# VH-VL binders against Alsin (ALS2), part 5

Target 1, 196 residues: Alsin (ALS2), of Homo sapiens (Human) (q96q42r690to885)
Amino acid sequence: GYIASLHELATTERRFYSKLSDIKSQILRPLLSLENLGTTTTVQLLQEVASRFSKLCYLIGQHGASLSSFLHGVKEARSLVILKHSSLFLDSYTEYCTSITNFLVMGGFQLLAKPAIDFLNKNQELLQDLSEVNDENTQLMEILNTLFFLPIRRLHNYAKVLLKLATCFEVASPEYQKLQDSSSCYECLALHLGRK

## First folded at step 5 (VH-VL; framework fv_diridavumab)

Design s42 (from d06 with heavy chain S100E)
Fold by ESMFold2-Fast, scan of step 5:
Structure s42 (fold): chain C 196 residues (1-196), chain A 119 residues (1-119), chain B 111 residues (1-111)
Amino acid sequence: as target 1 above (196 residues)
Amino acid sequence: EVQLVESGAEVKKPGSSVKVSCKASGGTFSDYAISWVRQAPGQGPEWMGGIIPIFDTAKYAPKFQGRVTITADDFAGTVYMELSSLRSEDTAMYYCAREEYWGDYFDYWGKGTTVTVSS
Amino acid sequence: QSVLTQPPSVSAAPGQKVTISCSGSSSNIGDNYVSWYQQLPGTAPKLLIYDNNKRPSGIPDRFSGSKSGTSATLGITGLQTGDEANYYCGTWDSSLSAGYVFGGGTKLTVL
């Protein structure tokens, strides 16, 4: 029911936050700390990716904390930050996905200088673990693509959970309509951003 | 010690625009949302909208949608509220108020800026 | 009429107790945490209660809050002359376009 779906949202949000936090601290921050990263344009695009990624990570962390608080006060768990601040979520995900797409279109990780490529190869096992890629023969660039597009999968997960929450309400209710509309928005965004 | 310092009183003509500022100090600017709440003489508070500076994302109350714009200058630690197409009914005290992103309450308020709309 | 309904005034003598009601709907009080704000004449509102029943540091335990369904209540015991003020309830409205809403306010007069 409703509370089980909120537990699913909270648990998966905490797991996703932990993963994004690890990518930020163990991959993006060390990578950008290297001195000879490549051309100014490529580095600027990667810095934009890191900036948008950091903002998204912060949002997801705050959301996870909010969900945990609501689960403490179960009777008041009908008010969801993801509904109240839907534009914040949609904009943050869009800005991030736009930044990574721009970076990749302009050559992406392949255009970084040798020290950056060496860093990524050295951390390939970690990258593979973080991306949950099971195939040992998967190439570095494919692992990186999988990793940095994980937020699109999360949008789809939001849509699914919101749809489950909606089924707990009468079809004629305002609650049903809010959850249904929100689910549709997240699913629409996921489909748009998932076209690579 | 948290402070929200608002700009000075304004007197405006009908049809013009007003821009009020709110400088946040004593806390981490990026950790909070800032809302604008007005109060007409003898009336209760009315929420106009708010912004989460770190995301540069604003939300507006339906009554003010199309007339209000809220922006943030992260470097200056300042939030702005611009209200256009002013009417005499816009004469009010304008407050900025701080909210933790998920706190759902305003823990600190500015002292208010008086905006008078007269011909 | 405001979205959240409060009585326009309440009064009692020093040392007595009063309650101030705040009535809303499922999309606001029903779905969300309720806050209460105290406004002394000529000042900005001050947070008095948050998350239905919690007090910020510095607010005495004479002030209490509760919520049931689509209604909330502010309780003040041991009334003091310094409690004479306007009191407002507030909450987020879960409707996509409503934002934060305040009650119409209650003027507390200490006789």
Scores: ipSAE 0.007, ipTM 0.501, lowest interface PAE 9.9, mean pLDDT 84

Design s43 (from d06 with heavy chain S100Y)
Fold by ESMFold2-Fast, scan of step 5:
Structure s43 (fold): chain C 196 residues (1-196), chain A 119 residues (1-119), chain B 111 residues (1-111)
Amino acid sequence: as target 1 above (196 residues)
Amino acid sequence: EVQLVESGAEVKKPGSSVKVSCKASGGTFSDYAISWVRQAPGQGPEWMGGIIPIFDTAKYAPKFQGRVTITADDFAGTVYMELSSLRSEDTAMYYCAREYYWGDYFDYWGKGTTVTVSS
Amino acid sequence: QSVLTQPPSVSAAPGQKVTISCSGSSSNIGDNYVSWYQQLPGTAPKLLIYDNNKRPSGIPDRFSGSKSGTSATLGITGLQTGDEANYYCGTWDSSLSAGYVFGGGTKLTVL
């Protein structure tokens, strides 16, 4: 039902925010604080990734808080922030994914200096946990790729929850159409960004 | 305590531009958006646009698209609204207002800046 | 005209009750939350009601709001002379360009 789907959206959004916050505080911030990271170009690209990641993290945190408040008031589906401010979500996810893709295309984590690589190897268990990669034979670079593309999985999750919410409305209703269209937009973005 | 402090009154000639500022305090930039709302004498309020400073994302009402620019200086804690190609119809009180972006309402308003367009 | 339609004026005696209507369409009131703003002469608008029916701290419970379909209403009971003001409804419009829209306003006179 409708309320159960809203609880799912709220709970998973808060969990996703916690994960992004952990990546930011335990991986990105310490990594960027190291004395020697690599060339100036590599450092600048990584700083751009961190900046876009921080903005995305903030948006997700605000959305999670909004959903918790919304549930106490039992508001209409048409009024959900993810629907009326969809462009903000689409743009923030696109900005982040573009930044990480640019970093990876230019050599990514493999191009980092030894102190940075050593830091990442020392924290490999944490990286595996955060990325939800449980295969102990997985290489560091594959773990990092999985971790930094987790936001694409969240776009798929949005699309699925919006479709569940749509089923609470008549097929001919404006609510059904709006939820269906929004779901399609998030799914299309996820597929587009996943190819990059 | 949240406070929005707007710049002083302006008198402008037709065809010129005006830039009004809004200094924000009390967590306004981290959690909220700042919108500009004008009110012509004897008329109701009209939303011009708003900005979410931390995202550097501005949105404009269709009527003002191309003529209004809203910017934020996060370091100074200030939001600006510049309106170009001024006409006599632009004579109004201009308010900055804090929007609880996730709740769709304006919870705090500046006192307003009078802009008069005269030849 | 304004996108949201309000009666231009309403009047009642002290102690009475009054309702102010706000009519829109599916893309604005139908899809979104409605807020109400009170504007006393010479002052900025003040938030009176948000999320269709909620009151900010400091707003007395004699002010109430409701929404049904594409219309919203503001109710004021126990009218006081200090309630003389212009009242505006407001909401987001979900059509092609998502912008905030206000009603044309209702002048309340307490006779």
Scores: ipSAE 0.007, ipTM 0.534, lowest interface PAE 9.2, mean pLDDT 84

Design s44 (from d06 with heavy chain S100P)
Fold by ESMFold2-Fast, scan of step 5:
Structure s44 (fold): chain C 196 residues (1-196), chain A 119 residues (1-119), chain B 111 residues (1-111)
Amino acid sequence: as target 1 above (196 residues)
Amino acid sequence: EVQLVESGAEVKKPGSSVKVSCKASGGTFSDYAISWVRQAPGQGPEWMGGIIPIFDTAKYAPKFQGRVTITADDFAGTVYMELSSLRSEDTAMYYCAREPYWGDYFDYWGKGTTVTVSS
Amino acid sequence: QSVLTQPPSVSAAPGQKVTISCSGSSSNIGDNYVSWYQQLPGTAPKLLIYDNNKRPSGIPDRFSGSKSGTSATLGITGLQTGDEANYYCGTWDSSLSAGYVFGGGTKLTVL
């Protein structure tokens, strides 16, 4: 039902926020605080990634908290923040994914100075856990790629939850159409951003 | 240097309305939620409501629903709280307070604006 | 009629330890993070503890927080005269969309 799907959206959004917050505080912030990281183009692109990641983390945190607080007050599908302010979500995810893609295309984590590589290797178990990669033999760079593209997976999750919400309305209703259209939009963005 | 600067003290008659402002500085205005909390003389704090400026979404405590309106002016970096149909029991110190995340905690508070309702 | 119950007052001597309780229900403390605020006479409240047990920058480690079930506790060790203030717990209440709720407050007196 409608309320159950809203609880799913709220619960998964707060869990996703927790994960992004951990990545920011335990990986990105310490990594960029290392001495002799360099002033190369790669480091500058990583700083841009961190900036866009922080903005996305903020958006997700506010959304999760607001859903938990406003859950029982959301009577109409059109009043859902993810529908009403879809441009904020699409822009934030696009800006972040573009920044990580640019970083990776230009050499990514493997081109960072030795102190950064040493830091990432020392935290490989945490990176593995945060990325939800279950194969213990996965290489560090593959773990990092999986971790930093988790936001694309979240876009797929939005699309799925929005489709579940749509099933609570008649197919001919404006509510069904808006939820279906929004779901398609998030799914199309996820596929587009996944192309690199 | 995060500061929340509230408008000056107000003296109002019963039945009138008051509009208090809170100007946020020292951070990105849209990165935080802003709530209004009042405190009557000798009493504890009471949450009235808050707004998430990025979503233009406000929520009010049930006690104030219908009498309070909270709005944000993104261009001015200012949040407003308007309380209508004032009664003597609305005499209180009114604080704006910043939340890093909606509904979690208040990390910075304004100094408070005294609103006195008397005839 | 505060939904969060605190003792109205507590007192101790300098250097001693004091604890302030905050009791709620499943819909508030049970399901949400608890914060603590210190209010010195004539000033706005100041955040002491957030997320049940975390301190903001600038708050000394003499202040600590904990949460168990539907209750939370603020601990102050090495009590100082400057700690005389009103202390309030606060949390979100998800029932009936009540929003953020504060405790009734505890006046700490250093004898």
Scores: ipSAE 0.123, ipTM 0.658, lowest interface PAE 4.2, mean pLDDT 86

Design s45 (from d06 with heavy chain S100R)
Fold by ESMFold2-Fast, scan of step 5:
Structure s45 (fold): chain C 196 residues (1-196), chain A 119 residues (1-119), chain B 111 residues (1-111)
Amino acid sequence: as target 1 above (196 residues)
Amino acid sequence: EVQLVESGAEVKKPGSSVKVSCKASGGTFSDYAISWVRQAPGQGPEWMGGIIPIFDTAKYAPKFQGRVTITADDFAGTVYMELSSLRSEDTAMYYCARERYWGDYFDYWGKGTTVTVSS
Amino acid sequence: QSVLTQPPSVSAAPGQKVTISCSGSSSNIGDNYVSWYQQLPGTAPKLLIYDNNKRPSGIPDRFSGSKSGTSATLGITGLQTGDEANYYCGTWDSSLSAGYVFGGGTKLTVL
């Protein structure tokens, strides 16, 4: 039901926020504080990634908090922040994924200076845990790619939960149509960004 | 505690533009959305639009779209509202207000600034 | 354009109870949380009720809110002269994608 799906959305959003916060505080912030990180271009691209990532982290944190307000009275689907601010969500995820893709296409983490590579290798177990990579023989660069594209997986999760919420309404209802359309948008965005 | 301080009163001629500022203090400016709400003499409040400074994302009420621009200066902790093509009916008190959860409700309001449009 | 409808005025004696209604449509009150704002003469509006029935810290329990369908109600018990003010309901209007709407206001006079 509807209430169970809302609790799923809230619980998974809190979990995702915790993961993004850990990546930000334990990986991105310390990495960017290093004295000799790389070339000016590489550093600028990584700073853009970190900026977009921080904004995404903030959005997810605020969304999780807003879901508690929604649950106070179990209001109609249209009162959900993910529906009310759908363009903000879609744009924030697109901007972040574009920034990480641009960084990776230009050489990504492999072009970082030795102190940065050493830092990442030292934290490989943490990176592997955060990325949920189970193969202990996975290379550092593959772990980093998996980790920094986790937001695409979250878009897919949004689509699934929104579809579950939609099925709680009549097909002819405005609620069903809005949730179904939103689910399709998140799924299409996830597939589009996943091909980059 | 949070304070929102608007710029001083303005007197403008029809057809000109006005730019009002709202400076946030006592709280984290970047963690909140800020809206502009006006109130004409003897009338109720009317939402004009708002901005989420950290995303540089502004939304406008349809009535004001094309005439209003809302911007933020994160370093100054200040939000601006510029209203163009002024008419006498734009004479009003203009408030900035802090939005909880990006527009769910307004928990703190500035004291307001008067804009008078006369020839 | 969706406007929330309030009675223009209400009055009651000190110590009495008064209710102020706010009527809307499915796309605003029916779809979203309702807030209430108190505006004392010469001052900015102040948040009185949020999320239909919740009070901010510092608002006494004699103020209450409720919502049913496309209508909301603000209740004030134990009326005091300091309650003389304009009261406004407010909510999002989902039909406009992004639009906060306020009621026309109710002037409360304590006789």
Scores: ipSAE 0.014, ipTM 0.565, lowest interface PAE 6.9, mean pLDDT 84

Design s46 (from d06 with heavy chain Y101F)
Fold by ESMFold2-Fast, scan of step 5:
Structure s46 (fold): chain C 196 residues (1-196), chain A 119 residues (1-119), chain B 111 residues (1-111)
Amino acid sequence: as target 1 above (196 residues)
Amino acid sequence: EVQLVESGAEVKKPGSSVKVSCKASGGTFSDYAISWVRQAPGQGPEWMGGIIPIFDTAKYAPKFQGRVTITADDFAGTVYMELSSLRSEDTAMYYCARESFWGDYFDYWGKGTTVTVSS
Amino acid sequence: QSVLTQPPSVSAAPGQKVTISCSGSSSNIGDNYVSWYQQLPGTAPKLLIYDNNKRPSGIPDRFSGSKSGTSATLGITGLQTGDEANYYCGTWDSSLSAGYVFGGGTKLTVL
């Protein structure tokens, strides 16, 4: 039912936030802090990716915390961040996807200086674990692409959970319509961004 | 451990502008919105506006629209409030305050800075 | 002036109870959570109550809050001389004047 669907959203959101936080703290910040990284256009685009990723991570963390607080009854019933601030949420995802796509089109990770490539190879096991890539023969660049497009997979998950929540309301209700509309918006964005 | 520190007191002439800063420390800057609240002598607090620093998204009270601008410098961990076209009625204590997670209330306040508008 | 209405002053003796009211409209108190702030002379306001009736860490349980319709109340029991301060209610307003609004304040005098 309704509460079970919210628990699923809260659990998966906390898990997703944890993963994004690990990518930010263990991969992106150390990578950009390397000596002799250079000031190429590729590095500047990666800095933009890191900035947008950080902003998205903040928003995901806020959403997860609000869901957990609501479900534990510590706070009164609150609007879901994904619905209340849907415009900001969708814009943040779009900005992130644009930044990663621009970075990859302009050469991506393979054009980074040797210290960066060495860092990524040294952390390949962690990258594979974070990306949820199960094939141990997967190349580094494919692992990185999978990792940095994880937010797009989360948009599909939002759409799916919102549809589950909708089934807890009468078809004629305003709640049902709002959840259906929101689900469609997240799914449309996921499809659009996934084609870039 | 959360601290908000406003810039020093200002004395301004009518018609000029003033820009006050708020330095946030203890994990407040990246995770929370910061608002500006003023209090004229003998009066209650008055909300001016707020900003979410990492999104650079500001909201303003209607009374101050056109005169107030709130900005953030994410790298410096600082939020700014600029008030233009100063009048004697703008003489007040200006506080920065951290909005709660939902923005429903202010959980931490700076000590405030005095802005005096006089001829 | 102030959007939320509070009595300008209340007085009581040490050990007594006092109640401070805050009245608004459906677009502010009616639809939103109410908070209370304590301001001691010469200091910044301090959060005393949030989400209508919750206390931050460090606020003694003799302070309480409640909300009914478009009104909220702050209760203080076992009054102490250190409670002498100005008290302000606050909430968001969802109307065309949307923004955070405060009450005019109530000065508590402990006789």
Scores: ipSAE 0.007, ipTM 0.486, lowest interface PAE 8.6, mean pLDDT 82

Design s47 (from d06 with heavy chain G103D)
Fold by ESMFold2-Fast, scan of step 5:
Structure s47 (fold): chain C 196 residues (1-196), chain A 119 residues (1-119), chain B 111 residues (1-111)
Amino acid sequence: as target 1 above (196 residues)
Amino acid sequence: EVQLVESGAEVKKPGSSVKVSCKASGGTFSDYAISWVRQAPGQGPEWMGGIIPIFDTAKYAPKFQGRVTITADDFAGTVYMELSSLRSEDTAMYYCARESYWDDYFDYWGKGTTVTVSS
Amino acid sequence: QSVLTQPPSVSAAPGQKVTISCSGSSSNIGDNYVSWYQQLPGTAPKLLIYDNNKRPSGIPDRFSGSKSGTSATLGITGLQTGDEANYYCGTWDSSLSAGYVFGGGTKLTVL
């Protein structure tokens, strides 16, 4: 039902925010605080990733707050922030994914200096937990790739929940059409970004 | 504009519990995490834990795990810290402090609540 | 006891400069941004420096910060009587299950 799907969106957004917050505080900020992190270019690209990641984290936190407030009032579906301000979500996810892709194309984590590589190896267990990688034999770089592309998986989750919300309305209704269109848009973005 | 307003001073007996409140304003409750930091007389600050009010997710320092509970009341815009099994060593000033989602430092602090544990 | 080590006191005359050190380990200062907090007698701590070397709005440029390896330094130039306070460094500890940690504090006396 409608309320159940809204609770699913709220609950999964809360979990996603918690995970992004942990990545920010325990991985990205410590990493960028290190002495001799790498070349100027590598450092600048990673700082851009961290900046876009932090902005995305902020957006997700704000969206979670909005969903909590929305549920108390059981408001009209078109008032959902993810629908009303969809351009903000699409732009934020695109900017983040572009930044991480640029970083990885230019050599990524492998080009970081020894202190940074040592930090990442020291925290490999935490990285596996955060990325939800269950195979203990997974290489560090593969863990990092999985971790930093989690936002693409979240776009797929948005699409699925929005489609569930759509099925709560008559097919001919404006609500159904708006939710289905939005679901398709998030799914298309996820597929586009996933090909980079 | 930004305010963190803490509850009044408390005097408690050993073995009891104390619950201190922090009312957040100026957009703080929805946009920030709130931490509790205590300071015993003549000592430095000690982080106890924090909460992200909008998600009801709390994290505690290992030293206080099992004795401290941090909760948020969305309706009141208030964060609470409850410390149980009080000892004389828990006599301290208790501060709430805010942390931005974008940054991991405390930019604004409450004025502090004095908790005295005495028989 | 604190996890970050600071000298217990420092003193200088008005107009002079002082530095306050803060020493930690790889999991705290080594891996993380450092902040500094000023605490005037009878008041709550106030953010003075964040992200190793940045000042919040309203903090004069007499205050500066730096970080090298597992140590951080707070610099104060042009000392004024109003600078008499306790100064604390603080940072996140990136170890599993850890939290935010503070230094033991340095009492600055302006002679």
Scores: ipSAE 0.007, ipTM 0.505, lowest interface PAE 9.8, mean pLDDT 85

Design s48 (from d06 with heavy chain G103S)
Fold by ESMFold2-Fast, scan of step 5:
Structure s48 (fold): chain C 196 residues (1-196), chain A 119 residues (1-119), chain B 111 residues (1-111)
Amino acid sequence: as target 1 above (196 residues)
Amino acid sequence: EVQLVESGAEVKKPGSSVKVSCKASGGTFSDYAISWVRQAPGQGPEWMGGIIPIFDTAKYAPKFQGRVTITADDFAGTVYMELSSLRSEDTAMYYCARESYWSDYFDYWGKGTTVTVSS
Amino acid sequence: QSVLTQPPSVSAAPGQKVTISCSGSSSNIGDNYVSWYQQLPGTAPKLLIYDNNKRPSGIPDRFSGSKSGTSATLGITGLQTGDEANYYCGTWDSSLSAGYVFGGGTKLTVL
């Protein structure tokens, strides 16, 4: 049902927000605060990534709070925000993914390996946990790349939830078509951004 | 093109409340956050709180929690700030300011509303 | 009490260069982009610099910004009498309840 799918969206949005907050506080912020990191172009690009990541985190947090308020009956019923303001979500994700891609193209984490190696090695298990990497043989740089492309996975999740919501409506209805179209947009963006 | 138009000046007694409005014209109201920033005479600006109209969720600075309420009328394109239990220290210029979700900055500011709290 | 620290005043002659510093912590400047605002007497603040070093349309290239660690700097070259104003840095604070924070302000006198 509709309510069950909204509850799934709210619950997974809350969990994703928590994960992004952990990445920001335990990985991004400490990494950028290393005394020997310097102020090279690569570091400036990582600062760009951090800013776009913070904006995305803010958006996700507010969306989750809105959904939770609606589901707990403390706010008046409202249209699904992700559907109603899909351009806001698509643009926020696009800006973030563009920043991480630019960072990686210009050398990425590999160029930070020497000044950050002690930090990264100390936090290797946390990085694996946050990135959901189960293979202990995965290289540290690959783990970092996986971690910072998690937002693309979230776009797939949005597409799936919107598809589930569509099944609550008649195939011929405008609601069904809008949810299908929105789901396709999120899936298309995820595939496009995943190709780099 | 983009303008933030605030309501007129207010003179209030201590212990009362004041409600100031901010109407956005030009641009896409729903794509932006609106914050309230006050400035006492001779002092620097102080962020009070903000709202993202599409989420109907407000965030307040700790200093103002319990005294300030920020609401949005998405249809009217208007954001409101109500400050209660007024005291003389609340005498200030009150600005609304717009923030883009992809930028850590206020790109447009209202002209300001003077709120005077005196006997 | 301001969360971000700025010098209270700075002065220079027309045509000279001046820099204004803004110092914070890892949860604000360290974690987020810094903006700078110019406030002429009797007016609302105006955005001068955003995203650490970018200028909005209409802002001369005499104004520049930079950020390093937990500090940011506003640079003004070719000073003009019309630059006499208060300058404020600002950024979001990532601490759970802090929100947006401003510097205490720097009054620029063009003598």
Scores: ipSAE 0.005, ipTM 0.468, lowest interface PAE 10.3, mean pLDDT 82

Design s49 (from d06 with heavy chain G103E)
Fold by ESMFold2-Fast, scan of step 5:
Structure s49 (fold): chain C 196 residues (1-196), chain A 119 residues (1-119), chain B 111 residues (1-111)
Amino acid sequence: as target 1 above (196 residues)
Amino acid sequence: EVQLVESGAEVKKPGSSVKVSCKASGGTFSDYAISWVRQAPGQGPEWMGGIIPIFDTAKYAPKFQGRVTITADDFAGTVYMELSSLRSEDTAMYYCARESYWEDYFDYWGKGTTVTVSS
Amino acid sequence: QSVLTQPPSVSAAPGQKVTISCSGSSSNIGDNYVSWYQQLPGTAPKLLIYDNNKRPSGIPDRFSGSKSGTSATLGITGLQTGDEANYYCGTWDSSLSAGYVFGGGTKLTVL
């Protein structure tokens, strides 16, 4: 039902925020605080990744908080932040995914200086836990790739929840159309970014 | 350039309310959170609360919860802080400050609004 | 009363070095990044250091920061008369649902 789908959106958003917050505080911020991180170009690309990741994390955190408030008052579907500010969410996810892709295409984490590589190896267990990689033999670089592309999975989750919300309305209603259109946008973006 | 322009000085009687404004310019208003920080004469700064304009979501320090209301007018690019049930101890300089998304700190500050509470 | 403890004053001669301490607890400095703000007489505070040890553009390398456990330190080398100001540390306190807290301030006098 409607309420159940809203609770699913709120719960999974808070959970996702917690994970992004942990990646930001325990991996990205400490990593960027190291002396001699790499070449100027590599460092600039990684700082771009961190900046876009942080903005995404901030928006998701605020969305989670807004959903908690929304659920308490049970407002109309069209008042959902993910619908009203869909362009902001789509742009933030696109900006982040573009930044991480650019960083990885230029050699990514493999081109970081020794202090950075040492830091990542020391924290490999944490990285594995955060990325939800269950195979203990997975290589560090594959763990990092999985971790930093987690936002693409969330776009798919948004699309799925929005479709569930749409089924609570008549097919001819404006609510159904808006939820269906929004779901399609998030799904299309997830597929495009996942292929890129 | 980023500017936070605060409203003019206020003189209020005990028990009244004061509403201070902060107009953000020189950057994207919606990209940042705005906090209110006050400073009594000869004392250090005290965080009161903040708002994320794009979501109309405000958070308050426990000490001020119930007395302070922070709101945003996205169209006007202005954030407001209203403090009710004023007492003499509320006499202070009131600053608005911008919180960056990446960092949990204040990168730009308004010049401050003096609020004096006296009978 | 301030949540973070700083010495009320510090002084030194031009060209010398000073350090300003900031002491907190595990829920604030221990768990979070520390920032430092400079407040010249009659002006608003200005961000001087963020993320424990980083400088914003335009801040001279004479200013440095560090953090160890539940304490942070601001270092100023090559003191100039223009450095006379109040200095405040600040950080988020996780025990108060992410409320921001400041130190009581340290008045730096350049003799």
Scores: ipSAE 0.018, ipTM 0.593, lowest interface PAE 6.3, mean pLDDT 85

